# Designs tried in a protein design chat: VHH binders against Octanoyl-[GcvH]:protein N-octanoyltransferase (lipL). Part 26

Target 1, 288 residues: Octanoyl-[GcvH]:protein N-octanoyltransferase (lipL), of Kyrpidia tusciae (d5wvb5)
Amino acid sequence: MKQVEWDDTLWSRWPTWRLVVEEQPGTIEEKIARDQAMGRRVAAGGPPTFRLWVNDPCLVVSRRDIVQGLRRGGDPPREVDGLPIRVRSSGGTAVPHGPGVLQFSLVVPRMDRVGMEEVYRTLCRPVEAVLGQRGWRAEFGRVAGSFCDGAHNLVVNGRKIAGTSQSWKGGLAVPGSRNRGYILAHGTLWVRVDPEQAADWLNDFYEQTIGERPIRARASTSLHLLPGGEGVDVRQVIAETANVLESAMGPQVKLERVRALTDEEISWGREGASETDPRRVAYGVDRP
Below, E stands for the ipSAE of ESMFold2; O stands for the ipSAE of OpenDDE; V2 stands for 0.75 times the mean of E and O plus 0.25 times the DockQ between their complexes.

## First folded at step 18 (VHH; framework vhh_nb_b201)

Design t3 (from m4 with Y52W E102D; at its last look DockQ between E and O 0.39; V2 from the best seeds 0.00; counts 0 for: pae E 2.1 > 2)
Fold by ESMFold2, look of step 18:
Structure t3 (fold): chain B 288 residues (1-288), chain A 119 residues (1-119)
Amino acid sequence: as target 1 above (288 residues)
Amino acid sequence: QVQLQESGGGLVQAGGSLRLSCAASGFTFSDYDMGWYRQAPGKEREFVAYIWSGGSTRYADSVKGRFTISRDNAKNTVYLQMNSLKPEDTAVYYCATEWETDKVYFDYWGQGTQVTVSS
């Protein structure tokens, strides 16, 4: 992929990027909190970072999901159908995590004159390119009734394949920051997901919180269900995404590919893992 | 442009009182929740008090019964009344608000005001 195809993204904005193809172990909540740990490092002057990772089975919801349930008089659930529930720092709505679901995260310094649109394009372009190499054209779009619906999710043939969200954190709230904070964007790509089962999990969560079942299974799909996708798996997509990025970066942009976050980031992820607890988010003094 | 500006900090004897103000501009103040946070030297920032747009409040355990958060939507201002101050309340106090649009979560913070409580 040529540099010109990436002109409307932030990829050429910095001379050095870190690409993390994550192989580090961790609990569900530690893996979620590593996105914020990356943000802390970037806010302190570390290089912008793109992370490819997979979590163990859980549902990940937003702070808004929790607060909305509290306004209706319900306690936040800690699990649904035996699946643990954890809270992420970004906006949006509930998404599944699991071995068939690719998580991709982007962290850049928070700065003036960068819009949420540029950030979504930067986050999604590597995935769009990989899907295109496989003959699948992905576009930004909304699909009513899909998981984590919004204008900047990835859609193939009228069905959602990836949900996306962002978190723009102020520097004064980030320990050790030398910048105005960080922008975190991340996406959840369905590589091998049963849409009926996922819709049941998501709807069971929303029924317990807001008394509704808003997710339609047929609004979303998974790569393995697309024509030619039967054999696809997450490991293949990760490798292809990393290779696309390496090929697309010109000689002016150094892409440092690593398998692990720093020891300090891992430690910060452990420190922050308790913030993913729905009850701590709802009732804790740290994040009202 | 979203702007938050704290004021009212200073030096106070233990047992005294102080009232912090946070003037807000660049958004429809009455629609948004507001919070106070503090950071003591060498410590992480911590939550102090929160007031929802509808007027409900929440407090950190360490300040319950001593601090009161309130808002005046006509003046676009949130207040923190701090009574029975202790030396451990010494910190920089920050006003903040949080937003979500298009699945994008934003934090906005003030520059902070110093509160020093002498023993």
Scores: ipSAE 0.423, ipTM 0.723, lowest interface PAE 2.1, mean pLDDT 86
Fold by OpenDDE, look of step 18:
Structure t3 (fold): chain B 288 residues (1-288), chain A 119 residues (1-119)
Amino acid sequence: as target 1 above (288 residues)
Amino acid sequence: QVQLQESGGGLVQAGGSLRLSCAASGFTFSDYDMGWYRQAPGKEREFVAYIWSGGSTRYADSVKGRFTISRDNAKNTVYLQMNSLKPEDTAVYYCATEWETDKVYFDYWGQGTQVTVSS
């Protein structure tokens, strides 16, 4: 008996999964804290978790982005064209966030035999399925000039529609470990994004930090720009993704759907939240 | 396996000096940027200093002019020379490095070394 529909993913590896469907927007700081909270829960022995969420408009950059700017002697910007810049401790580069962008996160225990590739496949399979249902085949691939480019972009007709990254925290999540860890994978799906505007924001950031404008607007697309995607919104895609996940799970995998993390988990996220202010990251907490 | 081990912490009077060391292993040390962080009781962990693989350095404003970060690639060691220490410098000091491959981010931290500056 097949446990799940997606045999090449980690979905069948654990008998119980948690699905967090968070439709309400919030600050990126709050939302990042919640991803970290989920990580701590999973590292402590909680079920692996998939999370759908959205956040307020901002530009999320990596520590690498900040460091690159510092190497050139510049100060990290706190905003571009009024858009707040915040740092996330994950792989990759700058990513625009906003109401038209679906965030999807995956947290699994840091275990032996869990590879980066498997994590990416596990992360993206639900989104691929949703795109497929809408008549679009999404594949992994690099797209030169796209935001946060990598081998595991989701690409539709040669254009990037989703970006992905991972962060591996702590050590092996095994009994007796003093440093139980987790893997946090994150993706962004453009549902209703203007590629030109997004490119401008990104290029403004890169021009200020590294003196370049590397982003091409045409390298990326958005679901609402695809045939059959007209009128789509993030809430619809969230619902579709949740339905796909529930349908894809076999009888041996329990998917527990919740609307929010527990109060206790949320408190963990606040206590363990990393600094998201690029200037504090660069100069310490005393830097305004 | 990446390992970082801090040493050199201790108790010192205000105005005194300490030199911290961080011994690194499990990666090509010379190719990676290294950093020092600190965490005081009841406070968040904060940046202290970076040294890039190319040798360039950056400091938090609170330690600029007093602290010096350096590295010895032959010994796989990064140092933090702390002069003119103040009570507010009291914290656990951590050595850290970052590693990214295929958009997968890894942060590695030492266990930390306690620095206490008395008035």
Scores: ipSAE 0.553, ipTM 0.853, lowest interface PAE 0.5, mean pLDDT 90
ESMFold2 (binder alone), look of step 18: mean pLDDT 84; pTM 0.853

Design t4 (from s4 with E102D Y105W; at its last look DockQ between E and O 0.72; V2 from the best seeds 0.00; counts 0 for: pae E 2.7 > 2)
Fold by ESMFold2, look of step 18:
Structure t4 (fold): chain B 288 residues (1-288), chain A 119 residues (1-119)
Amino acid sequence: as target 1 above (288 residues)
Amino acid sequence: QVQLQESGGGLVQAGGSLRLSCAASGFTFDDYDMGWYRQAPGKEREFVAYIYSGGDTRYADSVKGRFTISRDNAKNTVYLQMNSLKPEDTAVYYCATEYETDKVWFDYWGQGTQVTVSS
């Protein structure tokens, strides 16, 4: 079978990467804030990091989602249908989190000659490879009416299976810079998700914020609904993704697999957890 | 592509005034919020003032009533008028904006301009 191409990604740009297969406890908001905590460490000189993780049930929305709701004059909702709402630092639109949804995050230092398309390829290539091993051809694409739609989502047979987004913070991450920054990219892969239920959650959020119900359940699918996918679960996909990365990295790229972020990163995640609150994002004075 | 260039910093006596400017290019300026931040030696960067694309403003408590943020959309420029300056206002001041394209949220910062307030 055709090998997945890695030479159009950032994987060889640095000699050492950290792969986090996360097992650390935390609240919903702490787990979200850990992506930014990783960013802080990478900006300061830590190795670029790829994180595989799962959150408890919630809806995660963008800052743009919150701002659009404010224009209608109402407070941002804190929950819909019993699901907490939290805000991420990246762009895009609302996505579900939960036990059937795999979160995958990439953090690299913010450097010159790096484009957003290259970052999306780097983020998605391990997942693309896992899907390819199962005979599923994933491509970047748009699917009207899908969750978190855009040109760089993963699509199988015309239906979206993963939404992706990025956050570029600070300046160049070089010695002597006053504002060393990072690039965070992350994706939400539907492994065992009921598309009708997810569409209801997402549409209930958008109805409360912008007065619309834009999500079509049939625009998205989940790995367990694909031919041959009936038995897959999130832990299996995590293990396969870690194996693909270890196999794909040549002798010139060291991949350090760990199950935990550093104590300092955990502490930073706790400090940053309140920044995911929709009301703090809407009305707070703290901006990048 | 996106560029932010601060100017107008310098040395002033306590109680004096200074006007900072931030020239912006490479994006649709009118559509985006703009902010000023500062960083004193050995301290973390802190928020100073913010102006939304619609013109509403917000300020840190430490500068309310003394600093005024404004924008001139025709010139793609944001200003920070700093009155009644105190030695505690000594810092490098940064202009910043956030924007989104293709689900990528960017923040951009200028290089900073030094403000020094002497006793």
Scores: ipSAE 0.308, ipTM 0.703, lowest interface PAE 2.7, mean pLDDT 86
Fold by OpenDDE, look of step 18:
Structure t4 (fold): chain B 288 residues (1-288), chain A 119 residues (1-119)
Amino acid sequence: as target 1 above (288 residues)
Amino acid sequence: QVQLQESGGGLVQAGGSLRLSCAASGFTFDDYDMGWYRQAPGKEREFVAYIYSGGDTRYADSVKGRFTISRDNAKNTVYLQMNSLKPEDTAVYYCATEYETDKVWFDYWGQGTQVTVSS
């Protein structure tokens, strides 16, 4: 008997999952800290966790982005057109965040039998299902000129609608390990985003850092621009995603839905929060 | 398979010096950044020093001016020269690398080497 609807994912690998649904926005610093907190919880033996969240408007860039700018001899920018720039220690490149962008995170233990591809599939399956319910087939694929391009973009009709990345932290999460680790996968779904505006912000950043404007607005799309997506908002998509997840789980998989992390976890996030200021990342004394 | 192996740890008196080595294998060493971390008993692992593939270096405030990170690409080895050692430098020291492929950021760590500084 199938444990879950999605056989090619990791959802059936563990009997218990946590679903964190955060409908309220917050600072990117707070939200990133919470992803890290979830990582620590999972590494410590907590259940794998899927998280839906949103954050305040900002441009999230990688350490790689900052370093590339530094090599060119410029200071890392702190904002573009009034949009704050913040650094996240994950794979990929610059990604716009805001009220029209749904963030979704997956945390699983770092195990030998867990592969990168499986993690991406697990991360994206709920979002794919939601898009499918709305009449759109999303597939993995590269889209030249899109933000944070990679092999595991979600693509609808040749346009990127979601970006994804992973971070593998620490060592194997096996008994006796002194450095128990976790895999954090993250995705961004454009629900109500203006591709032209997003492209301008990204290109302003890249022009300032590396002297190029590589982003094409037409390379990406947003759910509200798709037929059947008119009037959609992030809260609605959050609800749909949560419902799809709950419906997809078989009887052998327990999905515990919560609205927030525990106070203890939140405390962990604060204590272990990485530096998000680009200039501190560039010139600061400690690496996150 | 990425592998990191630390060596050079030991017991030293305050004010003394040690040189740690980390032998790397399983990846194109020249293309990736390398770092040293340490974990003292009852404390969390903390950043010590980092060297970029381009040769630039960064240090924790607590070790700045005393520690020097370097690399020998021909030997696939990263070093940590530790001078003016203090008792508070006592910890297990870990070598680490961070690299990215297909938008996946990977952390890899060695097994660590014990450094003990006596007062």
Scores: ipSAE 0.411, ipTM 0.755, lowest interface PAE 0.6, mean pLDDT 89
ESMFold2 (binder alone), look of step 18: mean pLDDT 83; pTM 0.839

## First folded at step 19 (VHH; framework vhh_nb_b201)

Design u11 (at its last look DockQ between E and O 0.06; V2 from the best seeds 0.00; counts 0 for: pae O 3.6 > 2, placed apart)
Fold by ESMFold2, look of step 19:
Structure u11 (fold): chain B 288 residues (1-288), chain A 120 residues (1-120)
Amino acid sequence: as target 1 above (288 residues)
Amino acid sequence: QVQLQESGGGLVQAGGSLRLSCAASGFTFSDYDMGWYRQAPGKEREFVAYIYSGGSTRYADSVKGRFTISRDNAKNTVYLQMNSLKPEDTAVYYCATEYWETEKVYFDYWGQGTQVTVSS
C-alpha cells in the first residue's frame, strides 16, 4: 500500500464514501443506468460513491458515437452480431461489457475547484494499486488503434487495458440550493477478454456508424493475457480492489461497503433504462 | 469558449404568447442539441423542450401542443415559441447545450436565464 500514493486524488476530500460491490440483479440497461442513479443521489447530498460491477454481454457507446453516425445519414445500430448496443451518459468511445469485463464507477459532487485529471486519478488509483500488487505497472496513455483511446486510459506494457470517461452534470438551480450536480467517471477493465473478438465487435459498430474499422486488436490486452495473469478472474479483481480501498482509507475517512444501491437508486435505474437505447438518444423516441 | 444568452422574456397575460431566443457561440452550433429548461420559485429545474442537431424535437407533456422549439443554424440561435401561456408557466427559462466533450468528458452548459411571468 505504501508504494501507491493517494494524495493527488479526491479520496480524502469527504469524510464518508460508499463502496458498492454490486450483487443486485438487473437488465443490461438497468445496470448501465444505475451510474446515473447514483449520480442523482450524490447530487442530492448522498456520499460520494465507488461502484464495482459487471454487466451481461453488450457493447456500450457514447452519445458522440451515435451522433457521428447520424451525420452520415444512417440509423444508429441497436446491435452488432447479436450483441446489444447501449449508450452510456459519459464521453469516450465504444467498450465491451460482459462477465470478463470489470466496470468501475465513481461519483462525486460537482465542484468548481476540481479538474478532469484529478477525477481520472481518483477513478483509476484503486485499479492501479491492484495491478501493482500483481507486478503490473499501469500508466495513463494513448495507444493508437485501441478501444476508447485517449490520454487518460490505463496502459500496461504499451497496450491498453482499461478505457475511461466522464460526465459532469449541473445541479439543481433553486434559490438557496446547495446542490452542485455530480461528476460521474467510469472505467472498463479487460480482465478476461479475447482482444480479437472485441476488436471485431467494436469495428463492426464503427463500420456501421462512421464507415471505418479503426480498432487494432493488438493495441489492447486483457489481464489474463499478461505474464502471470492466466488465473485472474473478475471476482478476484473486485475483492482485491475493495480490500485495497479499505486498507488505503485512513481513520478520518469512513468507507461504507455495501452489496447494493439503495431501493430508490434501483428505482431510478429502472426509470432511466430507456435512455440507454441508441435510437432514443438519436431521435428522442424509440424508433425501429 | 461556450456562451449562451437568453432573451425575450417578460410579463404576459394568460392566454398570450412570447418568443424566447438563445444566442450561442464558442462551438459548432449545428453539431449540438439544444434544450430549454425552466425553474419556478421553490421548485426544481424542469425540462421544457429539446431540439436535436438533426432538427427533431421533444417536449415535456405540460407544454406539448403549446410550445415550439426551433433553431436557426445560420444565426446560431435556438428559439422557444410559447403560446397559450398559463400562470403555471411562470419561471426563469434557461437554454442549455449538453454533451459538450473534451478529453472524453461530457459537460453541460447553461445560459443565465430569462424571466417569464404569466399573470392570471
Scores: ipSAE 0.418, ipTM 0.742, lowest interface PAE 1.5, mean pLDDT 85
Fold by OpenDDE, look of step 19:
Structure u11 (fold): chain B 288 residues (1-288), chain A 120 residues (1-120)
Amino acid sequence: as target 1 above (288 residues)
Amino acid sequence: QVQLQESGGGLVQAGGSLRLSCAASGFTFSDYDMGWYRQAPGKEREFVAYIYSGGSTRYADSVKGRFTISRDNAKNTVYLQMNSLKPEDTAVYYCATEYWETEKVYFDYWGQGTQVTVSS
């Protein structure tokens, strides 16, 4: 395995990190809410945490997505074409989850000198490395018509292969702060996803909420659609990502690899699971 | 359903005081940061004060030293004590909660607002 350079990441900012290669079962809601649970842990003084996880089929949308729909006077949908819709706290816009999608989440303390760009770099570096090892160079870039489009998509051959978002919660996580916060960054890597189907689901959601079908299937790709990736599965990519992290971080920081969040964090996730229901979220009109 | 209801606004002379209240319901109030904002006619809505769930506060420079934000979690209410009011404080005052997404603030829940008019 080639040495990965981490100079542009936050890995050296804290001496101890946690890698969660999640094997703990849970509902789609619980799994979504676990990111926020990690946030609480980190804000409370826990080590920054990288989480690799997979969810059952669903559309995961942001509060923003729900609010946009409400502005038009519609009720937030709970499902589209039988696919459940749940709300995440990691920001962004609608993204499909499923067995072919690798979820990779990062939580770091909200600290001075920690910026959005660094967080995205830290989030994506392992995935970039894995793609690179497979012969694909991924770069940040916008892709018009892609799901959850932003400046920090991972793009391979002009097509989005991973979407990213981040949300900042609370205040600075400094001693004495009564509002210790965290930054939650979330990425989705399409490993084995049908872009056409994904686009249809997303567009159905957007049509119902904002009256548009903005997603272009061709804007995105999946690892299994890349040359040499035909047989790839999410488990392989998870293992590769974990190995990259361990190999790269081992000499620099203490990396604790675990297969699950703590019982307490898991319980927090359960508590937060109810917040993922778009209909239970009584949103008012959101304004930027 | 989330409800935010402002009250306490009215007409007051310059130098006077008002205390605004925002009664919240439909969510776990104690878990949320709460803020006051105001919008004058023809102007954009502007930040006035914010109180975190942990009790820390921040203020706009224009109201610092004159306004005090506080909260009573038992009553699910956030307050804005406004002292030394000025005509330029005339606006509709809104209470809200906010969240940050990718370093951008979004305003989550809004009340209907309460009119504050300060006469010279």
Scores: ipSAE 0.031, ipTM 0.409, lowest interface PAE 3.6, mean pLDDT 88
ESMFold2 (binder alone), look of step 19: mean pLDDT 83; pTM 0.845

Design u12 (at its last look DockQ between E and O 0.04; V2 from the best seeds 0.00; counts 0 for: pae O 7.3 > 2, placed apart)
Fold by ESMFold2, look of step 19:
Structure u12 (fold): chain B 288 residues (1-288), chain A 121 residues (1-121)
Amino acid sequence: as target 1 above (288 residues)
Amino acid sequence: QVQLQESGGGLVQAGGSLRLSCAASGFTFSDYDMGWYRQAPGKEREFVAYIYSGGSTRYADSVKGRFTISRDNAKNTVYLQMNSLKPEDTAVYYCATEGYWETEKVYFDYWGQGTQVTVSS
């Protein structure tokens, strides 16, 4: 198996990285908010962090999805087909969460002259390597009608397998700040997902918000549907990804593998959980 | 180019009022949430008030009932009306926005240069 090249990524930029293989319990909304909590720690001087995690079943949408629905007039939906809807801080469009869907998150300090391309490569290279070990060549691309479409999703044989997005916070116009901000990048990889079911969920959401059904089930696929993928599960992919990262790091880059975020990060995630509610995002909560 | 410019700060006696404004340019203002944050010397920056693109508002507990955020989409301006000011409100106040105006699913936030508010006594 040929080593994947890492020189065009940010992995060598810092001497220490934290790899979180998350086992910590939490509600759907708490788990989503932990990405921002990690960002807060990294902005304050903590090590760059890569998080591998799984959520309970829900749909996660962007703030843009909520804004577009509000322009058409009406309450944002809080669920579709029994799945709760939650809002993330990064860009992109609606994606499913659940036991068959791997979430992978990258947080680095916000830096001068780093580009979004470099960040996407850094986020996705571990997943590209794992897919390559199984004989699946992934590359960046777009597939019309796929979930969370754009130029930097992962595509295998013309079908989308992972959606990605970013959020860049703080640091641009605040002179003298001790908080330099953070870059969050996030990907959602379909490991064991029924594309017809997922398309129905996503299209039901968009029908209720923008009056359209833009998702074509055949534009996307799932690892378990690829040749040789019949037995794959998310825990296997997590373990393989952690091993690939540990093998790929050179002698001068230390990867600190942990199972849990710090107590402070968990507390911050609980503070931020309410901001994932679509009605909170749309209307806010007035307190007397 | 996104630009945010705060104005309306100054020195005021405790119990007094000030109205801050933030003029925005370089983006479709009505599509974006706007926020006010503040930072006192030697302290961590803290949230003050937020207004969603849809018009809903949110406030930090320390200012609720005293401060009001509002927006005028025709003038690309967000305001912070600050009443019943206390010495603890002394800080540099920053206007900020979150954006999704990039086509590659990358959201950026932008911050103004800040305006000083000083509350005596």
Scores: ipSAE 0.337, ipTM 0.713, lowest interface PAE 2.3, mean pLDDT 84
Fold by OpenDDE, look of step 19:
Structure u12 (fold): chain B 288 residues (1-288), chain A 121 residues (1-121)
Amino acid sequence: as target 1 above (288 residues)
Amino acid sequence: QVQLQESGGGLVQAGGSLRLSCAASGFTFSDYDMGWYRQAPGKEREFVAYIYSGGSTRYADSVKGRFTISRDNAKNTVYLQMNSLKPEDTAVYYCATEGYWETEKVYFDYWGQGTQVTVSS
């Protein structure tokens, strides 16, 4: 396996990292909330963590999405076309989850030396490498009309194949801090997703919330739609991503690969599951 | 209840300076990051500056080298020193407390009412 260069990433800033290739079952809510749980762990002194995971079909939206809807009146929807809507804490805008979507999350301690760009690069480097190994060059770029559009989309042949977001929670994670925080970065890679269907779900949500259908199906692609990717599945991509991380980081830093978050993190995820309810976010005291 | 109140805005000539203040209450000020945003008529709200609870700062490229964000934890106040002002800096300036980074923008949870800054040519 070709060595991946990570000079523009954060991988060398901490001596120990954790890779969670998640096999732990859970509800869609629990799985979403586990990112926050992971953040809590890291803020408390846990190692920076990569998480590879897959969720059941749902539309995952941000607090921003909920707030925007509220400004226009009406209750936030809890489902579109039977697809449940849940709120994440990683920022961004609406993204579809499902068996064909690889979720890749990164949590690092919040430090003033850590920049947004480095976090995105660190988050995406493994996925970029995997795509590269498959013969596709992925680059950061905006794609108008794509879901959760931003400068840090992964783009292949002019189409968005992965969306990314990050949120900064709490204060600096330094000794003595009363508000130790973390940076949570989240990416979604479309492995086997129908862009038309995804666009319809997203547009249904946006139509209900802001009265618009802004998503363009052709703005995005999926790995299975790329030449040579016809037979790809998410499990393969997860394995490849894990291998890339181990190959790149393992020789230089301690990388602990696990199949699940800690019991405490899982418990925190269960506790946080209720916070994924759009209506709770809208009207309750708890916020993602 | 979280309260943010901006002051210090006004009319100034190009090349001039202003210092904005934001008085904060209702939370442990020293534990939270603070930021400034601005919104010009007909435009989207734009990130201006960010200051960590630890004191480190970040700036939008458009204001880098001209604006300085600072904080006084004893006064629960965040400041924005604006030098070398340009007409394109004309906007309502908003103070905000801790939020998220989304793409290249910060999404804050709480905002002040804003203070008008007008830079004439």
Scores: ipSAE 0.016, ipTM 0.337, lowest interface PAE 7.3, mean pLDDT 87
ESMFold2 (binder alone), look of step 19: mean pLDDT 82; pTM 0.833

